# VH-VL binders against q0atu2: the designs that were tried, part 58

Target 1, 119 residues: q0atu2
Amino acid sequence: MLDKKARIRTSREYRNVFEKGKRLSGRFLIIYYVENALDNNRFGFITNKKIGMAVIRNRIKRQLRAIVREYQGQVKNKHDIVLVARAGIGKSSFEGMEKDYIAIMKKAGLFARNANKID

## First folded at step 3 (VH-VL)

Design ge20 (framework fv_recibokibart)
Fold by ESMFold2-Fast, scan of step 3:
Structure ge20 (fold): chain C 119 residues (1-119), chain A 121 residues (1-121), chain B 108 residues (1-108)
Amino acid sequence: as target 1 above (119 residues)
Amino acid sequence: QVQLVQSGAEVKKPGASVKVSCKASGYTFTDYYMHWAKQAPGQGLEWIGWINPNSGGTNYNQKFQGRVTMTRDTSISTAYMELSRLRSDDTAVYYCARYGDSYWYDSFDYWGQGTLVTVSS
Amino acid sequence: QIVLTQSPGTLSLSPGERATLSCRASQSVDSDYLHWYQQKPGQAPRLWIYDASERATGIPDRFSGSGSGTDFTLTISRLEPEDFATYYCQQYDSSPYTFGQGTKLEIK
């Protein structure tokens, strides 16, 4: 499970990432990211109402947290990263979301090691 | 400003049916699932099921499947729970609750005041 | 279905004392999906702690939650008279959603 210390929790912290961070768009995800002054990474998740009802948004948030947790060890330390789900994510599979996450994190230069080196 | 207001107490005989209402205000009724829970006298809470007010889709706890029916009327922002073939062990306070959502957490954020249903001969 | 077992069933303490309430799950529950509710007689439950450790709006800092996996705890560091109530843990990690049987905190 994703440790609570690794989660962005307050409106102020989300605002900081949006205002000062860099933005990168994937197929189903947008990430906003900024270097933090901590010794660990923190992640935030946003699923807006245009995606669907609460049950759909909650399923997507659970799946995104699972993906982030799986690849947590590959992310360069000292970053606050917010994942924003795009409208089309409701039609994606778990595998599709996972592939998109890996692609955007690599493009952002946020992976400490190449995920493709895992056999 | 969010409020869930339930219908008043009911007394029913064994074998009868009861229909409890939950009127929502202060938010967009079709944006949030509505859940129902049972609390028997001196006991804890038991989840009954949910209804999607937008589609009318439902999901029931297997313990109540076959005896419970959840519906809604979007024109008056009201959810209903009907429990049929009442038994004495159905005597309880029934609650409606909104399943709230945010990018921080999801939980039952607003509850109705409860409706006491008494089943006696 | 996930069974949540709370202990003790009843906890008798005096104002000023520390209270520790336990919630044990029959299988692992992601802490993001474990919540605590407070209920006073004649009232509906109220969200108290969400995501195992986060205080809901307006909840005093004497309340704290902790735990992961199968073991979760609600702690009240210094009881006030208004804290005497029944506390329920709840999981929404898997359907059907379940509540513990409750811990009743009463005055000694």
Scores: ipSAE 0.007, ipTM 0.561, lowest interface PAE 10.3, mean pLDDT 85

Design ge21 (framework fv_recibokibart)
Fold by ESMFold2-Fast, scan of step 3:
Structure ge21 (fold): chain C 119 residues (1-119), chain A 121 residues (1-121), chain B 108 residues (1-108)
Amino acid sequence: as target 1 above (119 residues)
Amino acid sequence: QVQLVQSGAEVKKPGASVKVSCKASGYTFTDYYMHWAKQAPGQGLEWIGEINPNSGGTNYNQKFQGRVTMTRDTSISTAYMELSRLRSDDTAVYYCARESHYYDFTGFDYWGQGTLVTVSS
Amino acid sequence: QIVLTQSPGTLSLSPGERATLSCRASQSVDSSYLHWYQQKPGQAPRLWIYDASSRATGIPDRFSGSGSGTDFTLTISRLEPEDFATYYCQQYDSSPYTFGQGTKLEIK
């Protein structure tokens, strides 16, 4: 679970990231990201109807939160980051989503060296 | 009506740079990503990159990385693509195109008329 | 990167006939990110079919798209003279976004 402090919670905050942020696309994920004026990172999650039914969207959102939580310590501080799930994510394994997240975050320059380590 | 109007044809020598403009009208310029594509004579389309007109953030196809720069001017709703160190194989029609919505991903719904760039000695 | 291969390269048919255009991807592409464009000589491409099977606004119902995974098809049930053009498939599933090389539909 991500702490309240680490979550983008309002429509206005999501809109700010979409409007002012940079975008990078991966296989199953797109991230929008922008530096914030806070002392911590915040994450948001979008799963649209193109993915499928609410049950699938809720599963994907839970799995993405778990991935983000696992790699929190690797993320450069002071960023608002929104993860947008792509339609194909419903066919992905948890490990596939995790690898895509790591790859995108590293490409964005948001990850420390150790985040690239796969067991 | 949504329109994308590009600058006119250019002839350049190898090693020069070219800057193509794309003026948008009929919609809120900052609400939609702008993309650029290349079409060499008699060939298909190749994606060059994208720009977020609100933030100025860009993402380029690695094939053009280091030679392409995308910018915009929100005061005149115009996007620009500059390609440097031109070679003969850069001879092509260059298109700007609007992404239909920034997280629906339903393709490029409006295109500019294209700008022919000819690179010759 | 995902390579899209279209076949045939050129398809010669007469008005009134059925056309079937193929697009094959080197890797699986989610149908929600497979789009088709029509381009006539001297003109910009125009979005024709999006999400593999949805007709863009104003596109006649004789056009249909289908497919999933690596194999996608654009079908024209009864060719009209204005349908002779080059058709490109595009994947928007992963960066870099790529197009097929095109199928040129020409009058026999």
Scores: ipSAE 0.007, ipTM 0.593, lowest interface PAE 9.2, mean pLDDT 86

Design ge22 (framework fv_recibokibart)
Fold by ESMFold2-Fast, scan of step 3:
Structure ge22 (fold): chain C 119 residues (1-119), chain A 121 residues (1-121), chain B 108 residues (1-108)
Amino acid sequence: as target 1 above (119 residues)
Amino acid sequence: QVQLVQSGAEVKKPGASVKVSCKASGYTFTDYYMHWAKQAPGQGLEWIGEINPNSGGTNYNQKFQGRVTMTRDTSISTAYMELSRLRSDDTAVYYCARYGDSYWYESFDYWGQGTLVTVSS
Amino acid sequence: QIVLTQSPGTLSLSPGERATLSCRASQSVDSSYLHWYQQKPGQAPRLWIYDASSRATGIPDRFSGSGSGTDFTLTISRLEPEDFATYYCQQYDSSPYTFGQGTKLEIK
């Protein structure tokens, strides 16, 4: 789904976002985010065992990647963003996760100003 | 460093049970799911199931459901797989493998050395 | 369950040649949950490619993975002697998690 250049891939990169980044909590998601020195945005995903068994965690991770991919064109350039799923996300619908993602990204100021405008 | 060390080879009669152990070291045992896989002689890999070492929750491949039981002992960082009512086609190398959320990917990133179980009369 | 079919079952090539190994799924698999493992006789499998296209740490540039949906490929651009082994694809997208039957890469 997401191009490999758009993924945070190493523990060092994740650590950088956690140590230097800002944190915002939504209903089902927490994001950590920091401006990077690259030409593109990168996303990381964390679904820990508190959410449930691997099948549930894998479904949620897949759905979050799909949501991020759909809205990646609206994200302001040059950010590393890590999405951490909260325990309650297992009870959410796809639409619920999508709404939470949009809300938290807007609150963080990471969506372009015109992201709210419909054609 | 991360190590998964399995118990030694077993020879069992048809109808018996076998319990294979997998001792973990070099990481927090409860932070990663443990999986088990079967490899019959000269054949490919077959997933048996998984256990959450923190909760003890399990999920088994339907092919083994009713004959397999996975447990763990957090005090000694050891996972167990017990297979009952053994048949000759259960003769195989059994592997444990660590799987979990890492910060960059999900996969079987560490494997035990394997345990040969031979079922014969 | 998702069935992974690997082809060919055995691939006989010489060092220096290009190898292309196929893995086809009976239904769509998210590439984020498609992985490749290398196994040599008497050894446990080793993670080789994860998320369909990402090389595991220490894996040489001559290895590449590609694909999405139901069709995935592992390519070795120029075979070295140490590359002759059995390669398995594996999906984590849905339970039960499954492996392909393997492609044995052998010296011609």
Scores: ipSAE 0.007, ipTM 0.580, lowest interface PAE 9.6, mean pLDDT 85

Design ge23 (framework fv_recibokibart)
Fold by ESMFold2-Fast, scan of step 3:
Structure ge23 (fold): chain C 119 residues (1-119), chain A 121 residues (1-121), chain B 108 residues (1-108)
Amino acid sequence: as target 1 above (119 residues)
Amino acid sequence: QVQLVQSGAEVKKPGASVKVSCKASGYTFTDYYMHWAKQAPGQGLEWIGEINPNSGGTNYNQKFQGRVTMTRDTSISTAYMELSRLRSDDTAVYYCARESHYYDFTGFDYWGQGTLVTVSS
Amino acid sequence: QIVLTQSPGTLSLSPGERATLSCRASQSVDSDYLHWYQQKPGQAPRLWIYDASSRATGIPDRFSGSGSGTDFTLTISRLEPEDFATYYCQQYDSSPYTFGQGTKLEIK
């Protein structure tokens, strides 16, 4: 789904985002984010066992990747962003996860500025 | 599919250096961190350090800092670990191991067969 | 440095019996970074259980992992002859990454 260049793929890269990044919590998601020295954004996804069985975790990972892909054009360039699913995400709908993602990205200032908005 | 093949056994004198190689195949070499671990005869495993094959960046266990150097050659998908100023307690089997993607889990999912380094006078 | 202490050091059992192997950490380890490896004499270690409780590809369902915080357990519900090996726990939560000293599972 996401191009390999748009994915955080190694433990070191995930640790860098956790160690040096900012953290913001939503209802179902936590994001960790840091500016990178690349010319593109990279995304990572974590669905730990507290969420549920492998079948549930794999469904959630697929849905989160789809959401990120859909909105990737709106994300400010040059960021490494890791999405960590919270334990309660298994109770959410796709729409619920999508709304949480949009809200948290806007709050983090990671979505492209709207020229007519004041903040 | 994935295979890590290490260089053969070596016998060295105290004070010498040894360079062990680990040739990767069956995957994109630059997409996975490579780790090195030591296992002394009859003992457990000890982590030595890691290298990012894409950037060449390294991180070493402080116990080996100053004596270990990790490098790689992307043209032949090979990682190297050099240990200098060898002493008798460096006698061990040395393993390279590939780190799995954090995306799904972390862990060393594939290991080389090991290289026995014997330090004897 | 996080120290992992495995117990017992040697566990002598017969095929068909249940095995319980312990791994205790000197400080809390996120279970997503606690892994188990199996090693047979003359062979490289093999990833067995990752993230404390997930079986690696091809690992029989008689193996299970559990635990959180400082206490982790590897359980084999019914030992088969091929299960007699040394098992190592590993934490990947903080550098330097460390292994336990191993539990050798041997035939009685």
Scores: ipSAE 0.014, ipTM 0.574, lowest interface PAE 8.0, mean pLDDT 86

Design ge24 (framework fv_recibokibart)
Fold by ESMFold2-Fast, scan of step 3:
Order: structure tokens, then C-alpha cells, then sequence
Structure ge24 (fold): chain C 119 residues (1-119), chain A 121 residues (1-121), chain B 108 residues (1-108)
């Protein structure tokens, strides 16, 4: 379960991420992200009507929150990140969404460096 | 700007059918789901179902499944709810409502004025 | 289905007083899918609080929402005459989507 403090909750906060943030597209997800001045990361979730009925959109949103929660400790500090589900996400498995999330976050440079890697 | 205008009050006999309309204006009709809700006299709201105006796909509350049919006509931006085999406990105000799929929330952001359906013998 | 139980059914208070309205769910509801509506006699419901705690556009700051899991609250810090109405909580977490039976706020 994702804590309320870790969620973007107002239209003003969403607009800030869209206005100032960077955009990166994955297979099933688009992320918009920007640094914040808080002590924590915050996440927003958007599932538009093109994905399907509210039952499907709400399932997708809950699954995305679960994925974000699981990998929360890997995300570099002090970012506001909005996940936008693409239309094709409705046909994806939970595993498929998880893999796409990891790939896009790594590509964005938002996952922390592996501490055990030496060269 | 955004308006949902419903058809007028209806009086029906038990066993009849009623078809209520909801005409949308001020936005792109096919971009938002339309829902229907029932409010019996002196009681709270009960969700009946939803329709995707773009695809025509529907999802109904199991309590009304088999008696309710939702349709739409995109050429006149109008949604319809038909309730068949009417009973006295179907007497209620019926509302259409747009489900706002906004960037920050999902909720019923605009409602029709309501249509009173009275079932009496 | 998730049953939402509101208490009290009727709350009789005077202008200037604090009002606390409760909504209890039969099972856990994600706060992002818990909303409150205000309805006056002869009118359609109007969105009042969304995502359990966020005020809809134009809603005065004397209104606040809180809660998570199964227990949600709508609070009015200092009642004004125009606040006397019926308030409904609603969940959009699972189908069928449900509303509470309402709390009627009336003048004492």
C-alpha cells in the first residue's frame, strides 16, 4: 500500500510535473518526472478512458501502485513522478507492467546505482 | 458550458418499460463515460451502470442485469437508459452523470437534473 | 459489494457549531476512490470532497475530509446556513460502485 505522503493528490501538483518535468515513454507506460523540494518521492497515476471501463482502469491503477510500492526504495530521492498508462496496458500482465516500469525508471536514471558493483 | 439535460417525468404501469434520455453538450461526448444512478424517495443513491459512448460497451450492476439496457447516439450526443418489467420499487429519480477522468481524480463531475419515474397501477 | 454505512443518519446542529460526519466501509477502500457529495432537496448531487481529503473547486476551507481503510470522516469546522444538506460518501474502488445512505444535516 502506498502511503498518502508518497502520492501526488492535487491538480496543481500534477500540472507542475507536466509543465516542468521530463517525459519518457515505455511500452505500456509514460512517465513525467521532476525534482521536488520535499524529503520524499511522490507518485501520481493516470489511467484514461481509452484503456477501458472504470473497473479495468482502477485495477491497472492499483496494480501500478503495488509495483511502485515494491520498488520505492530503489528510486532516487526527492522526485515527483507521474505514471500515465498507455492504451495497450489493458492487455498486459502484472509481470509485463512491472518489467516496463523497471526498464523505464532505469532509462530515466531514476533508480539508484547498484552499491555492490565495483570496477 | 458542460450540461447534461434529461427527458421529462414518466408515469408507467407495472410490467411496462421506460426509456430515459440524457443529452450532453459542452464537451466531446465520446471522451467520457456516462453513468446512471437511482434515488428512491427519501433514500440514497444506487449505481445502475455505465456506458462508453465511443465503443458502446456497457457494464451493469448485477441487481439490474437483465432489466436494464444502456445505449447512446453519438450523432446527437445522447445517452439512453431503458428499464423493463417495471415494479413499484422502481419508482425513483434517475440521474445520468459524467465520470470525470481528470489527471488528478476520477469522480462524477457533472450530473443531469434527474428524471422522476413513477410506477403505479 | 462494499457497503458504506454513514452515521449519524440525521445530525441536528446550529449555525456556528462543528459537524463531524462518519462513513464506514464493510471492507478496505483505497482513499483515492472515496468521495463525498452534497445534495440539497430537489437538486442533483454535487462533488464536494474527492480522494477522501481534497476539496472540489469552490468548496470553502471549513470543509475537510480524512480517513483511510474502512473509516472516513467529513468535518465542517463552523457551520454556515448554506451547509445544511444531505452528504453522501461514495466508493469507486470496486464494482458495483456504492454510496452511503446519507447523513442529513439539519437546523436544531
Amino acid sequence: as target 1 above (119 residues)
Amino acid sequence: QVQLVQSGAEVKKPGASVKVSCKASGYTFTDYYMHWAKQAPGQGLEWIGEINPNSGGTNYNQKFQGRVTMTRDTSISTAYMELSRLRSDDTAVYYCARYGDSYWYESFDYWGQGTLVTVSS
Amino acid sequence: QIVLTQSPGTLSLSPGERATLSCRASQSVDSDYLHWYQQKPGQAPRLWIYDAESRATGIPDRFSGSGSGTDFTLTISRLEPEDFATYYCQQYDSSPYTFGQGTKLEIK
Scores: ipSAE 0.015, ipTM 0.650, lowest interface PAE 7.0, mean pLDDT 86

Design ge3 (framework fv_recibokibart)
Fold by ESMFold2-Fast, scan of step 3:
Structure ge3 (fold): chain C 119 residues (1-119), chain A 121 residues (1-121), chain B 108 residues (1-108)
Amino acid sequence: as target 1 above (119 residues)
Amino acid sequence: QVQLVQSGAEVKKPGASVKVSCKASGYTFTDYYMHWAKQAPGQGLEWIGWINPNSGGTNYNQKFQGRVTMTRDTSISTAYMELSRLRSDDTAVYYCARESDYYWYEGFDYWGQGTLVTVSS
Amino acid sequence: QIVLTQSPGTLSLSPGERATLSCRASQSVDSDYLHWYQQKPGQAPRLWIYDASERATGIPDRFSGSGSGTDFTLTISRLEPEDFATYYCQQYDSSPYTFGQGTKLEIK
């Protein structure tokens, strides 16, 4: 699982990313991202009720965290990044979510050009 | 501030039905799912189900399916839980609770004060 | 359904002592969906620790949560008189949402 220090935990921290950050949309995901003053990256995850029931939203949130953890070594340091699931994500496969994440992170300039799945 | 205020204690005969209310204030009633939970005397909590106040859609725990009905009235920001065919083991405090949609966690952030339902002959 | 088993059922201690409360799940639970509630007699449960380890607003730092997978722990480093209550763990990972049976912390 994603290290506790790598997670955005407070309303204030989420609000800062939404208000000060840049926004980029993918097929199933939207990211909001801003440079932080820390020595590490932090991630937040939002799944709204339009996606489906709580059990479905919770499953998607877990899958997104697994994807982020898997690729965290490829992310440029010192960023707060919030992933927001779009309504259509409920129809996506795990692989589809993963591909969208990689594509959007590369587009944002947050990934190395040739980012690959890490061990 | 957010408040959930439930109806008062009820005493019912076996076989009767009971309808508990939960009046919400301090937030937009239709934006948050409302859950219901049961706590028998000296026991832990048991989840009964949820209602989406916007759509009226519901989802019930299999253990209560067929005996429970959840409804709401958006004009007065009130959710209802009706339990039918009451037996002595339905004696419990029933709680309503708001589903959190906060960024940092998911769970039950605000609870009603509870409604004691006693089933006795 | 996921069954949460808390141990011990009753824990008798004195103020000043350390308390360790266990919650074990029958299946793996993502720590982001494991919460702890405190309940005093005649009152509704109150969210105490969320996401396995985060203190809710206003909760003293003597309380800490830890764990992952199937094993979760609530620790009180130095008991105060107001800490004697029943503590419930809850999983919000999968439906039906379930609670443990509770650990009652009582004065020795």
Scores: ipSAE 0.014, ipTM 0.604, lowest interface PAE 7.8, mean pLDDT 86

Design ge4 (framework fv_recibokibart)
Fold by ESMFold2-Fast, scan of step 3:
Structure ge4 (fold): chain C 119 residues (1-119), chain A 121 residues (1-121), chain B 108 residues (1-108)
Amino acid sequence: as target 1 above (119 residues)
Amino acid sequence: QVQLVQSGAEVKKPGASVKVSCKASGYTFTDYYMHWAKQAPGQGLEWIGWINPNSGGTNYNQKFQGRVTMTRDTSISTAYMELSRLRSDDTAVYYCAREGDSYWYTSFDYWGQGTLVTVSS
Amino acid sequence: QIVLTQSPGTLSLSPGERATLSCRASQSVDSDYLHWYQQKPGQAPRLWIYDASERATGIPDRFSGSGSGTDFTLTISRLEPEDFATYYCQQYDSSPYTFGQGTKLEIK
């Protein structure tokens, strides 16, 4: 689960990522990302009404948090990353969102190529 | 309505393994993480781990690491928890619970009825 | 790991009285990750209060949750017979996720 240290919560912090960060668009997701001065990564999530009704937006938020949590060990440290769901995401499968997330994170250079692992 | 139905009580000998099932209905099984918790007789709750039913990814409490395995079968919306090398102090009611219904989806909003596992020589 | 200590361990009261149940964390817990569950003998736990202060669906307004940091409270303003049960607090702020040992609310 995303620890409290791994969450972007304040309007000021979101604004900083949008104004100073880089932007990369995928099929269903847009990410905004900037290096932070902390020792950890922080994530924010934005779903707007164009995606659909509250039940759809809540499902999308849950699925995106699950995807981020699952791959958090592969993300390079010291970044604030905001995921913005595109209007078409409501028609995507979980697998479709996951593939899009992996693709955009790799393209952004935010995924560690060689993750350390032990038997 | 959301419902989690667990398999029936089991009696095992020390050293054996037990596999408990949790069948979900009333929601999209792959959209919510499933957790497992242990409650020894007369004691409180202890978290064992979670599984992401979509990916099959898991995370276990270090106390159970090496003895617990969580799996799922999406075709029948069922999660499984297998505990190996059973000891007498594994005697407990085991619960599955769905992660949801909170700001960050961290509460356990629906629980199975529990499965009593008795380990005795 | 974060240790949650509930007090009292047992609270003996009569219907109509006010109950105050405490949950103290060994380190700070964000309120969005602090939840309360009710459990009756022979039954599964049921989500009661989530995010420290939000009532779960169907929970009467005589129940309220409050607190932040390391000190959290569950309050029942006027006990009804069906409220006598064990209440557990739980944190999801850091792994391993932990529960308190429970407060058993019993009839005097």
Scores: ipSAE 0.006, ipTM 0.587, lowest interface PAE 12.4, mean pLDDT 86

Design ge5 (framework fv_recibokibart)
Fold by ESMFold2-Fast, scan of step 3:
Structure ge5 (fold): chain C 119 residues (1-119), chain A 121 residues (1-121), chain B 108 residues (1-108)
Amino acid sequence: as target 1 above (119 residues)
Amino acid sequence: QVQLVQSGAEVKKPGASVKVSCKASGYTFTDYYMHWAKQAPGQGLEWIGWINPNSGGTNYNQKFQGRVTMTRDTSISTAYMELSRLRSDDTAVYYCARESSYYDFEGFDYWGQGTLVTVSS
Amino acid sequence: QIVLTQSPGTLSLSPGERATLSCRASQSVDSDYLHWYQQKPGQAPRLWIYDASERATGIPDRFSGSGSGTDFTLTISRLEPEDFATYYCQQYDSSPYTFGQGTKLEIK
C-alpha cells in the first residue's frame, strides 16, 4: 500500500489532475498526469461501476496500488498521477495490468531513463 | 500449513554485521511480501523494511537505511536481513513477518519465531 | 512519522470483565491501515484485528475493533484466561510503518 502522502485523496485534487493534466490510454488503464509543487509523487485510483461489482472493483484497486508501490522508485518525482481503470480490466491478469502500467508510464515519459529495474 | 522459521541467536561485537534468515514453507514464497521488525528487550515493535521476494525489490525505514540490506533466495524460499555496523542499541529480537496479501495489506498474518541478536563488548 | 499512543499501559482485570484498549494516532490514519496484534511472553505477535474492525481468522467474536481518524479501540466483551497478553496497534497508512507501545492485560 502507498503511504498517505503518496495518495490523491480529495475530489478537488482529482479534478485538478483531470483539468490540467495530460492523458494517455493503455489497454486496461488511462492515466492523467500533471507536475505538482510538492517533493513527492501522488497517485489516485478510479474504478468505475462499469468494471463490475464492488468486490471486483476493490480487488482491481488493490492490485493497482500494489503495482504502483512496486514501481514507485522508477517514477519521475513531482507528479500527480491518476489511474483510471477501463471496463475490460476486470478480465485481465495481474501480469497484464502490470505490463500495461509499465508501457503507459514509459510512453508518458514518467519513468526515469534506464528505469528497467524495480526498487 | 504456513511457517516462517528463523535462524538462531547471535552474539556480536560492536561494529560487526549480522545476517538473519527466515525460511518460508506452506505457501508460494514469491506471492507475499516479507517484512522485518525489531523488538528491543521489554519494548514494542519497530518496522525495519520489506522485500518483494518475486522481484527482489526493497524498501527500508530511513532509520536503518545505509545499515540494512534485505535479500532472498527463491530456490530455498528464504529471506535474509543483514544489519551492519552494529551498536549496543541494536540488541533486540528480530522478526520476519509475511504481509497478508500481495495485492492488499490486511496486516502481518504469519510471523517467524524471532531471532535474538545481542551486541556487547 | 505517525506516533501511536496506547492507553492504559497496563490494565489489571479479572476473567469475566470487559476490557477497553485505546490507540491514539498523532495524525489521521485510514481505518483500512490500522491493525491489532496480540503477543504473549516469549512468543511472536499474532494478527488479531485488521482494517480496524475485521477479526483475523480464528479470533473469537468477543473481540471487536472500532474507530477512525485518530482514535481506535479494541474491546473484549468478556475476558477469558487466555486473553491476558500484550496488545499492539499498528498503522500501515504512512511510512515508516509504526506500532504503539502496547497495552499489557494482566490478571488482577
Scores: ipSAE 0.006, ipTM 0.563, lowest interface PAE 12.5, mean pLDDT 86

Design ge6 (framework fv_recibokibart)
Fold by ESMFold2-Fast, scan of step 3:
Structure ge6 (fold): chain C 119 residues (1-119), chain A 121 residues (1-121), chain B 108 residues (1-108)
Amino acid sequence: as target 1 above (119 residues)
Amino acid sequence: QVQLVQSGAEVKKPGASVKVSCKASGYTFTDYYMHWAKQAPGQGLEWIGWINPNSGGTNYNQKFQGRVTMTRDTSISTAYMELSRLRSDDTAVYYCARYGDYYWYESFDYWGQGTLVTVSS
Amino acid sequence: QIVLTQSPGTLSLSPGERATLSCRASQSVDSDYLHWYQQKPGQAPRLWIYDASERATGIPDRFSGSGSGTDFTLTISRLEPEDFATYYCQQYDSSPYTFGQGTKLEIK
């Protein structure tokens, strides 16, 4: 689970990312991202009701948080990043979500050189 | 600063109709749903329904279906809730509330001050 | 329709004590759509805890929320005089959106 300081919490903070940030789409995820004026990265997660029932949305959100936490040390510092789950994410595997996240983050230039969990 | 200002208290006879207004300021009126809730004296809260100010679309709690009508006037950023065929058990404080942010949080985040409607003979 | 049952209906305690307020749902509620409101006499409800466990802006850290599925709890670690009020849980997961009947926290 992400530390409170690493979470985007207010509607105003989410709006700032959407208004000023860049957008990049993957297969299962869309990210919106912008540099912040803080000493750390912050993440937001959106799993709307179109994805499916609450049990599916809760599973997806937990899995996305786990993926983000696992790779947080590879993310370039001082960014606010919002992950928006696409409708098709309910059909994906954990591995599929993980691969999509890594691909999007690399494409956005947000991962450090050779950003891999395993050396 | 977000503010919701409701119309003043009303006293109505059984069988009459009442129309409560809720004037919004401090945000783009059409970007957020407006919810309405009822609180009878000494009782808890009961959700009545919502209106989408952009489309005019509504969704009502079935308990009030057929007696409640929600409308809005975008030119003055005002939402209305009309309740018809009033009964004594409609005596309550009625609240409008702004639907939460669509992006991460979908709850009531701002409430009007409330409008007391008293139904008596 | 999801029915939210709060217990106890009235909780009589003294300042300095710990308060535990329960909210039980008739069917599973996504914790992201379970909120707590505080209401004092003559005032509109005020959002207190959202997403089951997150404190709203300005709410003291003595308040905490927890729970998932059908069982949710609001805890006040050390009661202050200003905390005596009625607390309502609310679900925004399934239409019609519903509130619990409230727990009135009163001075002993």
Scores: ipSAE 0.006, ipTM 0.535, lowest interface PAE 11.3, mean pLDDT 84

